# Ledger of designs, part 19: VHH binders against o29008

Target 1, 271 residues: o29008
Amino acid sequence: MDREEIKVAVLRMEGTNCEDETVKAFRSLGVEAEAVHIKQFYSDMIRFEEQRSVFDYQCLVFPGGFSAGDYIRAGAIFSARVKSVLRKDIEEFIKMGYPILGICNGFQVLVELGALPGFDEDKPLAEKPEMALAMNDSSRFECRPTLLKKESEKCIFVKNLKKDVVMFPVAHAEGKVVFPSGKEDEYLERLTSNDQIVFRYVDEKGDYAGYPWNPNGSFYNIAGICNATHTVFGLMPHPERAFFGYQVGRREGYGDGYCIFRSVVDYLEKL

## First folded at step 5 (VHH)

Design s29 (framework vhh_3k1k_2)
Fold by ESMFold2-Fast, scan of step 5:
Structure s29 (fold): chain B 271 residues (1-271), chain A 122 residues (1-122)
Amino acid sequence: as target 1 above (271 residues)
Amino acid sequence: QVQLVESGGALVQPGGSLRLSCAASGFTFDYYAMRWYRQAPGKEREWVAGISGHGGRTSYEDSVKGRFTISRDDARNTVYLQMNSLKPEDTAVYYCAKHDWELLYGDYFDYWGQGTQVTVSS
C-alpha cells in the first residue's frame, strides 16, 4: 500500500504520557499517526469527526509510558474495556494481517486480551490470559538501559533490524514474564519452535545473564514475544525512547529503536 | 459567529421525498461534524443523522435508516438531508447542528439553526 494510505492509532491509556513519542516516531517516517482515546471507538458523545473505527487504521499501538500506579490493575481495567467494545474488531484486524505493537503497559494489555502468546492462528484472542507479567524479582521499580539479543527472524517488527544486540531502556515495576505453573517448558518449546521469542535480555558480552542484566527475572530472559502469525508484538523495554539519537546520548541520527518502527512501515508498504 | 440556516421544508404526501439544506458560516466547515435533529409538537428533540468532517462517516437513527441520506458539500459549506419514503411520523421541525466538544469539562454541545418545517400529510 502507498505510504499516504497508512494510518497508525496510538491508543491512550489512563496514567500514560508516552503516546506522543510514538506518534512522533511514526510521523518522522512519513506515515500518519495519531493518539486515540478508547472512547473515540465507542462513545456517541464524542464529535462525529473524532469518532474512530479500528479499521480506519493499519497499525494499532498500545503505548509504553510512565504510570505512577498499579500497572497490573490499570492494564486489567483497560483490557476489560477493550474486550467489551473492540474484541471482534481487533480479532478481524489481526486476521487481516495488520500489525499491533504493545510497549511496557501495552504488552501487559496484549497479554490480558489473550493476544500474546497467541498460539492459535485461528483464534487471535484467547478467552482467558495464557501468561502474565508479574512483579519484578527485585520488588522495585527498574529504570535503566537494557541489552537485548534478537531471537526471531519472522517477527515483522524486526525485519529491518540487522544488529544482533540492541539497547532499549526499561521503566517498570511489573515486567516479569511468567507462564502457567508446570507449563513453563511446554510454552518455551512452543514459542521457540514457532519463532515467537523476539528479544531476550543479555549482558555486555551478549551472554544470557541474570540480574541486573535481566532486570525483572523474566523466564528464559524473555524481553518480548510475538503471536503465531508474527504480526502482534509485545515487549517491556521502550523502543520509542531509543528512536532518535539524542534520546540515547548520540549526537545525531537514530537509536536502535528506529528499526522497530521502520520495519512496521516497510511491512505495511508491501501489503 | 457560528450561523446555521436550514431550508427545504415543505408539505409532502406520504411516500414523497424532500431534500433539506443547511448553509453554514462562521467556522471552518469541513473540519466539523454536522448533525440533523427533529422535533415534533409535544415531543423531545430527536437525533436523526450525522456526518463526520470531510464526509468519511455517516450514522442514522434506526427509524430513518434506508430512507434518509445525509451528505455534505464542503466547497459550498452546506450539509444536506435527502428524505425518501416519507411517513406522517416524520412530521417535525428539522434542525441542523454543528457538533462541538468542551475539552476542559468533557461535555459536548451543539450550535443550532432555527429549523425548517416538514409536514407529511394526505
Scores: ipSAE 0.000, ipTM 0.122, lowest interface PAE 16.5, mean pLDDT 81

Design s30 (framework vhh_3k1k_2)
Fold by ESMFold2-Fast, scan of step 5:
Structure s30 (fold): chain B 271 residues (1-271), chain A 122 residues (1-122)
Amino acid sequence: as target 1 above (271 residues)
Amino acid sequence: QVQLVESGGALVQPGGSLRLSCAASGFTFDYYAMRWYRQAPGKEREWVAGISGSGERTSYEDSVKGRFTISRDDARNTVYLQMNSLKPEDTAVYYCAKHDWELLYGDYFDYWGQGTQVTVSS
């Protein structure tokens, strides 16, 4: 589709503050983007200029926030609301091949919705969550740069990413990827065989290492995953905070996060 | 940080026209819906018109529909209210507002400017 036809919805969520950075990133690529409150998608009691349909957009973003505290609770509450009012529309959106990005607490939302790991292509949203993002092993808020190794060639959000290792910041108290007890090996095999592991934490030599390189203790150093159709992507680090060069200490140009946003725009232009 | 500065209010005769302007700063203007409200002497503040961030969706209070037109110029960070066929009952202080959502599951709220006085009288 033509770039001028692409519109991105960046959802407003309790505990988030990165809507503006995400909207700015997409708009800098020539794509229309706006912040949308969930109520705009389902309430016919609000004024017409505020009303939206999920299908007014070709990409949904559940943005990250840099707030310390209990965002697991906030994410679960928000996800329950999304499921109750938008489940059918989001399932159709995914089945149509339209991308969804979840950053930090947005990743938690996608997990709670049952969109990730999203093993069943015919059932984009599971009835109940199939994984969790638990408290950091350090029991602390972790705020630092992280190094991430690209593991997937199929995820539409990394098609434009040519580097093996990127640097995105983390800012979370609950970022530990965990799978159901006794199912860890099964999940790992399924995710690996279908190219659903997108990023893993690494050290400065590119080796998989524990704390502090794996900042939260995530299973298998997983930093981000995508669903079985490779169009729904969630990650704990913040690519929107590494989009512009000035965000990562460069005078001009773009940071490593640019490629995440450029990849989805490129995907939609071919759709 | 949000600053809204209305201008264009004046004394006009019934049947006249007037264009109000609102210059906005302190936020990313084209991300937000903008609205106009008015408050007549002895009455509560009422909503008049609204326009989406994209500019393609507009809505109006029934009493002004067909007479007033809301528009925006994102390059100038300005929202306008074109008022035609003005009536004495349109006399009020007109307020520009930035629409915002309080919480994800809560209500919305608006930031208002200082207002501009419109008086319609012979």
Scores: ipSAE 0.038, ipTM 0.486, lowest interface PAE 6.8, mean pLDDT 84

Design s31 (framework vhh_3k1k_2)
Fold by ESMFold2-Fast, scan of step 5:
Structure s31 (fold): chain B 271 residues (1-271), chain A 122 residues (1-122)
Amino acid sequence: as target 1 above (271 residues)
Amino acid sequence: QVQLVESGGALVQPGGSLRLSCAASGFTFDYYAMRWYRQAPGKEREWVAGISGSGSRTSYEDSVKGRFTISRDDARNTVYLQMNSLKPEDTAVYYCAKHDWELLYGDYFDYWGQGTQVTVSS
């Protein structure tokens, strides 16, 4: 499709403004992006010009971060609302081949919706969650840069990423990837065989290492995964906070997060 | 109440064309995405095409891409499916759908028309 036809929705919850960096990232690439409150998709109390359909967009982003209060509770409330009002439309959106990105608590939302790990190509959203993002092993909020090794060639979000290791910051109290007890090996085999593991935490030498390099204790050092069709991607680190050079201490240019967003635009231009 | 009335189904030869219409009433038409599905005998209902509320965005199932075009006329509250280069495997009952939800309970449901039969045979 033409770039002028691409519009990205960055969903927002009450009391947050974390969506701004994501909107700016997409707009800097020449596509339209806007922050959309979930009520715009379902409320008859919103004025006509503010009404939205999921299908007004070609990419949905579930952003990271919440303002004040219980971080975990805020994420659960957001997930419950999305599931209640948008589940069927999101399922159709995925079946159409349109990308969805979930960052930090957005990854948690995608997990709760059953979109990730998304093993069944014919059923984009599982009936019940098939994995979880547990409390950090440190039992505290982790806020630091992380180094991530690219593991996938098929995920549409990393097609423009040519380097082996990228640096994205984390900022979360919950982010430990866990699979159902007794099924860890089965899940790892399925994810690996279908190229669904996108990023794994590494140390300065590029080795898979524990804390603090794996900031939450995630199984297999997993930092991000995509669904079976490689169009729905969730990760705990924040590529939108590593998009511009100035965000990562560089004088000018782009940070490593640029390639994630550029990959989405490139994918949609070919669709 | 929500009503969807499909029309335009007919018997047509392979390679022929047909335009289906779906007349909608009982809701603010241009607020909602609309979709076409089809169901052949003994098969599950499958999605065929979708169009956004604004009409600026459309999507298609792979087997119909390049042959079918979905469009809408908001002044007439009507969705269209233009079907070209029809094949015998396109034979099915075609349904217009508005996806809706019961907000309080979080359950999703479809408003479906009665369907319109398309038969492609020589």
Scores: ipSAE 0.005, ipTM 0.114, lowest interface PAE 12.6, mean pLDDT 81

Design s32 (framework vhh_3k1k_2)
Fold by ESMFold2-Fast, scan of step 5:
Structure s32 (fold): chain B 271 residues (1-271), chain A 122 residues (1-122)
Amino acid sequence: as target 1 above (271 residues)
Amino acid sequence: QVQLVESGGALVQPGGSLRLSCAASGFTFDYYAMRWYRQAPGKEREWVAGISGSGGRISYEDSVKGRFTISRDDARNTVYLQMNSLKPEDTAVYYCAKHDWELLYGDYFDYWGQGTQVTVSS
């Protein structure tokens, strides 16, 4: 599809501050993007100019935030609302091959929706969550640059990324990827065999190292994963805060986050 | 700081036309829905028209449909209200509003301009 036909919805969520950064990133690439409150998708009691359909868009983003407080409760409430009013539309959206991105708090939302790890291609949203993002092992809010090794070739969000290691910042208190007790090896095997592990935390030598390089203690150093069809992607670090060079201390050009957003646009232009 | 400045209000005869303008500053204009409201003396403020940030969705209060047209020029950070076939009942102070949402709960809140007076009278 042509670039001017692409529209991105960045969902408004309590406790997130990255809606505007994400909107600006997509608009800088020549696509339409706007912040959308969930009520706009289902309420006919609001004015027509505010009403939206999920199918007005070709990409949905659940944005991240910088707030340290109450991620679990806010994410659970938002996810329950999404399930109640948008489950069927989001399932169809995924089945049609349209991308969904979840950053930080947004990754938590995708997990709570059952969209990730999303092993079943025919059932995009699981009935119950199949993994969790737990409290950081440090029991502290972690806020710093992280180094991430690209693990996936199939995830549509990294198709434009030719670099082995990228630098994205983290800002979270609950970022630890955990799988169901006693199922960790089974999940790892399934994710690895289907190319669903997208990024893993590494140190300056590119080695899989513990704290502080793995800032939260995530299982297998996992920083981000995608679903079985490789079109739904969640990650704890913030690529929208590494889009422009000036955001990461460079004089000009783009940061490593540029390639994540450019990959989405490139994918949709071919869809 | 959000600023909205309305202009274009005047005295016109019934059946006349006016274009109101609202110049916006202090925010990313094309991100937000813009609305026009009006208030006659002794009455509550009434919604008149609304336009989405993209310009793709437009709505009107029933009494002005077919007579008023809302539009926006994002390059100039301006929203317009073209008013045709004006009636004495359209006499009011017209206000421009930037619409916003209270995040998760979806409660409305608006930023308002100072208003511009429209009088329809012989």
Scores: ipSAE 0.062, ipTM 0.541, lowest interface PAE 6.3, mean pLDDT 84

Design s33 (framework vhh_3k1k_2)
Fold by ESMFold2-Fast, scan of step 5:
Structure s33 (fold): chain B 271 residues (1-271), chain A 122 residues (1-122)
Amino acid sequence: as target 1 above (271 residues)
Amino acid sequence: QVQLVESGGALVQPGGSLRLSCAASGFTFDYYAMRWYRQAPGKEREWVAGIHGSGGRTSYEDSVKGRFTISRDDARNTVYLQMNSLKPEDTAVYYCAKHDWELLYGDYFDYWGQGTQVTVSS
């Protein structure tokens, strides 16, 4: 489709005082994008001009949200609301082949919704969550740059990424990827065989290493994964904070996060 | 108290047309979004179309875009589904649904009609 036909919704529960970095990233690529309060999808008490449907958009983004602690658990309140009001619409959206991106708290939302790891191509949302994002092993809020090695060739969000290692910042207290007890090896085999592991934390030599390079103690150094159809992607680090060069200490141009957003635009233009 | 009653289902030949109706009662109709779903034998219920309150936006599942049109008449508390260029694959029981946001935490699909059978055969 043409770029003029592409619209991206960046979901929010509550109003914000500032424009979202994710909205600005997509708009800089020539794509329409807007922040959408989830009530706009279900509440007819809102003015008609402000009402929305999930199907008005070709990409949904569940953003990182506020790390300052408006939520009792990262993503829990947001995911509960999404599940209660949008579950069926999101299921159909995924079946239509339209992409969904979850960043930080948004990754937590996709996990709670049952969209990730998303092993069943015919059932996009599992009945119950099949993995979790647990408290960091350090028991601290981790806020710093991380180095990530690209592990997937099929995920639509990394098709434009030619670098082997990228740098995205993290900012979270609950970022540890965990799988059900006793099923870790089974999940690893399934994710690896279907090319669903997208990024893993590495050190400055490009080797898989523990803390501090793996900032939260995630199983297998996993930083981000996608579903079985490779169109739903979640990651703990923030590519939208590494989109512009000035965000990562460069005088001009783009940072490593640029390729994540460009990849999905390229995908939709070919759809 | 809330009641949804579908009608208009019939046997029709491929390429034919049907208009389904859903008569609603027991709530302030124009404040709520209405949706159509369908369920073929042996398959799960799937979303078909939706319309927001008081002449709001409409949305469609990809396989029915350009063929089906959802509309509403708030004065008559009725939502419609106009189905054109029907295919054998459209054969299903069609359901009207209302989601009650006050009760959503206990049941996402709070109110369903009883369904109306559409059969497309040659």
Scores: ipSAE 0.000, ipTM 0.108, lowest interface PAE 17.7, mean pLDDT 80

Design s34 (framework vhh_3k1k_2)
Fold by ESMFold2-Fast, scan of step 5:
Structure s34 (fold): chain B 271 residues (1-271), chain A 122 residues (1-122)
Amino acid sequence: as target 1 above (271 residues)
Amino acid sequence: QVQLVESGGALVQPGGSLRLSCAASGFTFDYYAMRWYRQAPGKEREWVAGIYGSGGRTSYEDSVKGRFTISRDDARNTVYLQMNSLKPEDTAVYYCAKHDWELLYGDYFDYWGQGTQVTVSS
């Protein structure tokens, strides 16, 4: 589709704090993007010109940014509202091939919605969550750059990414990827077989390593995954905070996060 | 502080009409959107109609479109629900609600009136 037809919705509620950076990233690529309060999708009590449908957009972003002490509560409330009022619309959105990105707390929202790991192509949203993002093994808020190895060739968010290793910052108290007890090997095999593991934490040599390189203790060093159709992507690190060079200590140019946003725009232009 | 008082409920014959009123106090009425809900015995509470503040824009549940009309009188702090072509399945307690927004570490919450009974029967 033509670039002028592409609109991105960055979902908002009180406590989300990365929506402005995400909007700016998409707009710098020449696509329309706006922050949209979740009530605009489901409330008929707002003015009609402010009401939105998910189908007004070709990409939805669930941004991150809750305080460490309220992460679970705020994210669970947000995902419960989305699930109760938008479940079928989001399911149809995914079936149509439109992308969804979840960053940090947004990744947790996608997990709570049952969109990730999203093994079933015919059922984009599971009835119950099939994985969790647990408290960091360090029991601390982790705020630092992380190095991530690209593991997927099929995820639409990494098609433009030619580097093997990228650097995105993390800022979270709850980032540990965990799978149901006794099913870790089954999930790993399914995710690997269908190319759904997108990023894994690595050390400065590009090797898989524990803390501090794996900042939260995530199973298999997983930093981000996508669903079975490779169009719904969640990750704990913040590519929107590594979009511009100045965000990562350079005076000019782009950071590694640029390629994530460029990839989804390229996908939509070809859709 | 916030108070909503419904009135106008009555027994009416099928095909009849009835007008419900909701008197509001304790907030800046014309700024807020107002809603009507109903609840029949053994059923969940169902949204019926809504009206935006000052602008008067309205919305309705599909089963009542064309039969019910919501309106407001901001000078009198009152919301109305005009109910026409009433059916037995419209029998319910009707509630007036003010919707507030508290999303940071909480959820949306409603202020409810006590309700007014509408019975549609021969």
Scores: ipSAE 0.000, ipTM 0.114, lowest interface PAE 18.2, mean pLDDT 81

Design s35 (framework vhh_3k1k_2)
Fold by ESMFold2-Fast, scan of step 5:
Structure s35 (fold): chain B 271 residues (1-271), chain A 122 residues (1-122)
Amino acid sequence: as target 1 above (271 residues)
Amino acid sequence: QVQLVESGGALVQPGGSLRLSCAASGFTFDYYAMRWYRQAPGKEREWVASISGSGGRTSYEDSVKGRFTISRDDARNTVYLQMNSLKPEDTAVYYCAKHDWELLYGDYFDYWGQGTQVTVSS
């Protein structure tokens, strides 16, 4: 499709932030993007001109950074409301091949919806969550740059990414990827076999390492994963905070996050 | 709807080579990991090799490492197994499998082809 036909919804509810940075990132690429309060999708009590359908958009973003800190179940609360109101529409949206991005708490929303790890191509949203994002092993809020090694060639959000290692910041208290007890090796084999691991935390030499390089203790150093069709992507680090050069201490140009947003625009232009 | 058709099996002498092919249809081929298994007479089916959907990752059973190479051609919806330095103990029916996991209840499901016979003997 033409770029003028592409419209991105950056979802909002009371207490979310970072949606302005995400909207700005997409608009800088020449794509229409807007912040959309979740009630605009389901409430008949708001003005008609403010009402929206999921199908008005070709990409949905569940942003990070909720008020009251990332140490409450903000993502779970967001996902409960999204699941109750929008489940059927989101399922169809995924089946149509339209991308969804979840950042930080947004990754938690996708996990709680059953969209990730999303092993079943024919059932995009599982009935129950199949993984979790647990409290950091440090039991602390972690806020720092992280280095991530690109693991996937199929995820639509990394096809424009030519670098082996990128730098995105984290800001979370609950970022630890965990799988059901006794099933860790089974999940790892499934994710690896289907190219669903997108990023893993690495050290400054590009080697897999523990704390502090793995900031939360995530299993297998997992920083981000995608679903079986490679169109739903969740990650704990914030690419929208590494989009512009000035966000990462450069005077001009783009940061490593640019390629995440450029990749999905390129995907939609070819759809 | 998922269909897998193996080919390339033959009788070869020890030390010989064979390339097996598996033609796939009925699913989005380049999104799924593919595997090769084999079953010798009177034995259980065993895993031989895997390749990720991207083709960027491969893994092998220890007895075939360095001798077998799995690859894929996504434009042709085909996965291959290149077998070099064949030994009599490699004699088996070789099966292509689409790697599919039913996660809601923790069960594993494979979609299998009919197999292709490889015999290594003089």
Scores: ipSAE 0.000, ipTM 0.097, lowest interface PAE 21.3, mean pLDDT 80

Design s36 (framework vhh_3k1k_2)
Fold by ESMFold2-Fast, scan of step 5:
Structure s36 (fold): chain B 271 residues (1-271), chain A 122 residues (1-122)
Amino acid sequence: as target 1 above (271 residues)
Amino acid sequence: QVQLVESGGALVQPGGSLRLSCAASGFTFDYYAMRWYRQAPGKEREWVAAISGSGGRTSYEDSVKGRFTISRDDARNTVYLQMNSLKPEDTAVYYCAKHDWELLYGDYFDYWGQGTQVTVSS
């Protein structure tokens, strides 16, 4: 589709503040993007001109934004509301091949919706969560740059990414990827065989290492995963905070996060 | 300058009916959703019914569903609440509200009228 036809919705959630950076990132690529409060999708009790449909957009972003750990349960409340009023629309959106990105708290929302790991391509949203993001092993808020090794060739968000290792910052108290007790190996086999592990934490040599390189103790050093159709992607690190060179201390150009946003634009232009 | 003026409240016996009206001015009426709220003595204000700007969608609090009907007349800038099979529990001051949304702040707010008293008593 033509770039002028592409519209991205960056969802506002209670306490989120990263939506402006994400909107700026997409707009810098020549794509229409706007912040949209979740109520605009389901409440016909708001101003007529401010009402939206998820089908007005070709990409949805659930951004990060909680820095101090305040209202940690906000994501669970938000995902429950999305399930109650938007479940059918989001399932159709995914089945149509339109991308969804979840960053940090947004990844938690996608997990709670049952969109990730999303093993069943015929049922985009599971009835109950199939994984969780637990408290960091350090029991502390972790805020630092992280190095991530690209593991997937099929995820639409990394198709433009040519380098093996990228640097994105993390800022979270609950970033630990965990799978159901006794099923960790089964989940790992399913995710790896279907190319659903997108990024894993690495050290400066590119080796899989523990703390502090794995900042939260995530199983298998997992930093981000996508669903079975490779169009729904969630990650704990913040690519929108590594989009412009100035955000990562570079004098000119773009940071490593640029390729994530460019990849989805490239994908949509080919639809 | 948003103005909402409710009318139609009265004393009525159980099982009776009333039609409340809300005359609106100061905004483009057909663009906005309208709501009815009520507040009983010693209770917090509670939502009763809502109607979309297009008038195509309505919703109700469970306790009034099947008994109350919300409607609007956009040509007259008026929203109505038809109340049937009234019960003593429906006794309250009824408020008309214009529902509004502020995108820049990610919040919403309602504007209320002065209210109209409905008393259901033998």
Scores: ipSAE 0.000, ipTM 0.140, lowest interface PAE 15.6, mean pLDDT 81

Design s37 (framework vhh_3k1k_2)
Fold by ESMFold2-Fast, scan of step 5:
Structure s37 (fold): chain B 271 residues (1-271), chain A 122 residues (1-122)
Amino acid sequence: as target 1 above (271 residues)
Amino acid sequence: QVQLVESGGALVQPGGSLRLSCAASGFTFDYYAMRWYRQAPGKEREWVATISGSGGRTSYEDSVKGRFTISRDDARNTVYLQMNSLKPEDTAVYYCAKHDWELLYGDYFDYWGQGTQVTVSS
């Protein structure tokens, strides 16, 4: 499709911080992006010209940035609302091959919706969550750069990424990837065989290492995963905060996050 | 070792035509969108046109729509800008551009050619 036809929705709800990095990143690539309050997708009580359909867009982003002190409540309300009023539309959106990105708190939303790990291609959203993002092992808010090794060749969000290790910042209190007790090996085998592990935390030598390189204690150093069709992607680090060089202390050009967004645009142009 | 080399700039009279060429090397040409920019003396660099990697999609700055056409020849690793109905206000140095990533360092940067001068004057 033509780039001028591509529209990206960055979802918002009450209590969500309004950061324009994701909108700015997509607009810098020549595609339209806008912040959309979730009520615009389902409420008939708002003005007609403000109403939206999921199908007005070719990419949905669940951003990070819920307010401190009410994140858990806001995130649970957000995912419950999405599931109750938009479940069928989002399932159709995924089945049509349109991408969804979840960053930080947005990854948590995709997990709560049952979109990730998303093992069943016929059921894009599971009936109940199949994994969780738990409190960091440090029991504290972690805010720092992280180094991530690319593990996937099929995820549409990393097709433009040619280097092995990228640097994205984290900012979270609940970022620990956990799988159901006693099912960790089964999940690992399925994710690995389906090419669904996208990024794993590494140290400066590129080795899989513990804290502080794995900032939250995630199982298998997992930082991000995609669904079985490789079009729904969630990660704890923030590529939108590593898009421009100036965001990561560089004087010119782009940061490592650029390729995540460009990969999506390239994918949609060929869809 | 990405290189972009523009050519075709010249002095032409108003209403004239020119075709600019940009020879590219050092990367997988057909994977990337290519762009033309221009910069007139004392003004900021302005985007002119973009062509997708597939060549199927093009876009233009409003002031050149209907007069300029961007195209590419992937067999020759070349992007073109056909300029018709030239006006004095089209006088500028024209640059071919590829926005890209430095693989070893993780820095993104613009690859620019040296530019080619277009002057529209009687």
Scores: ipSAE 0.000, ipTM 0.120, lowest interface PAE 20.0, mean pLDDT 81

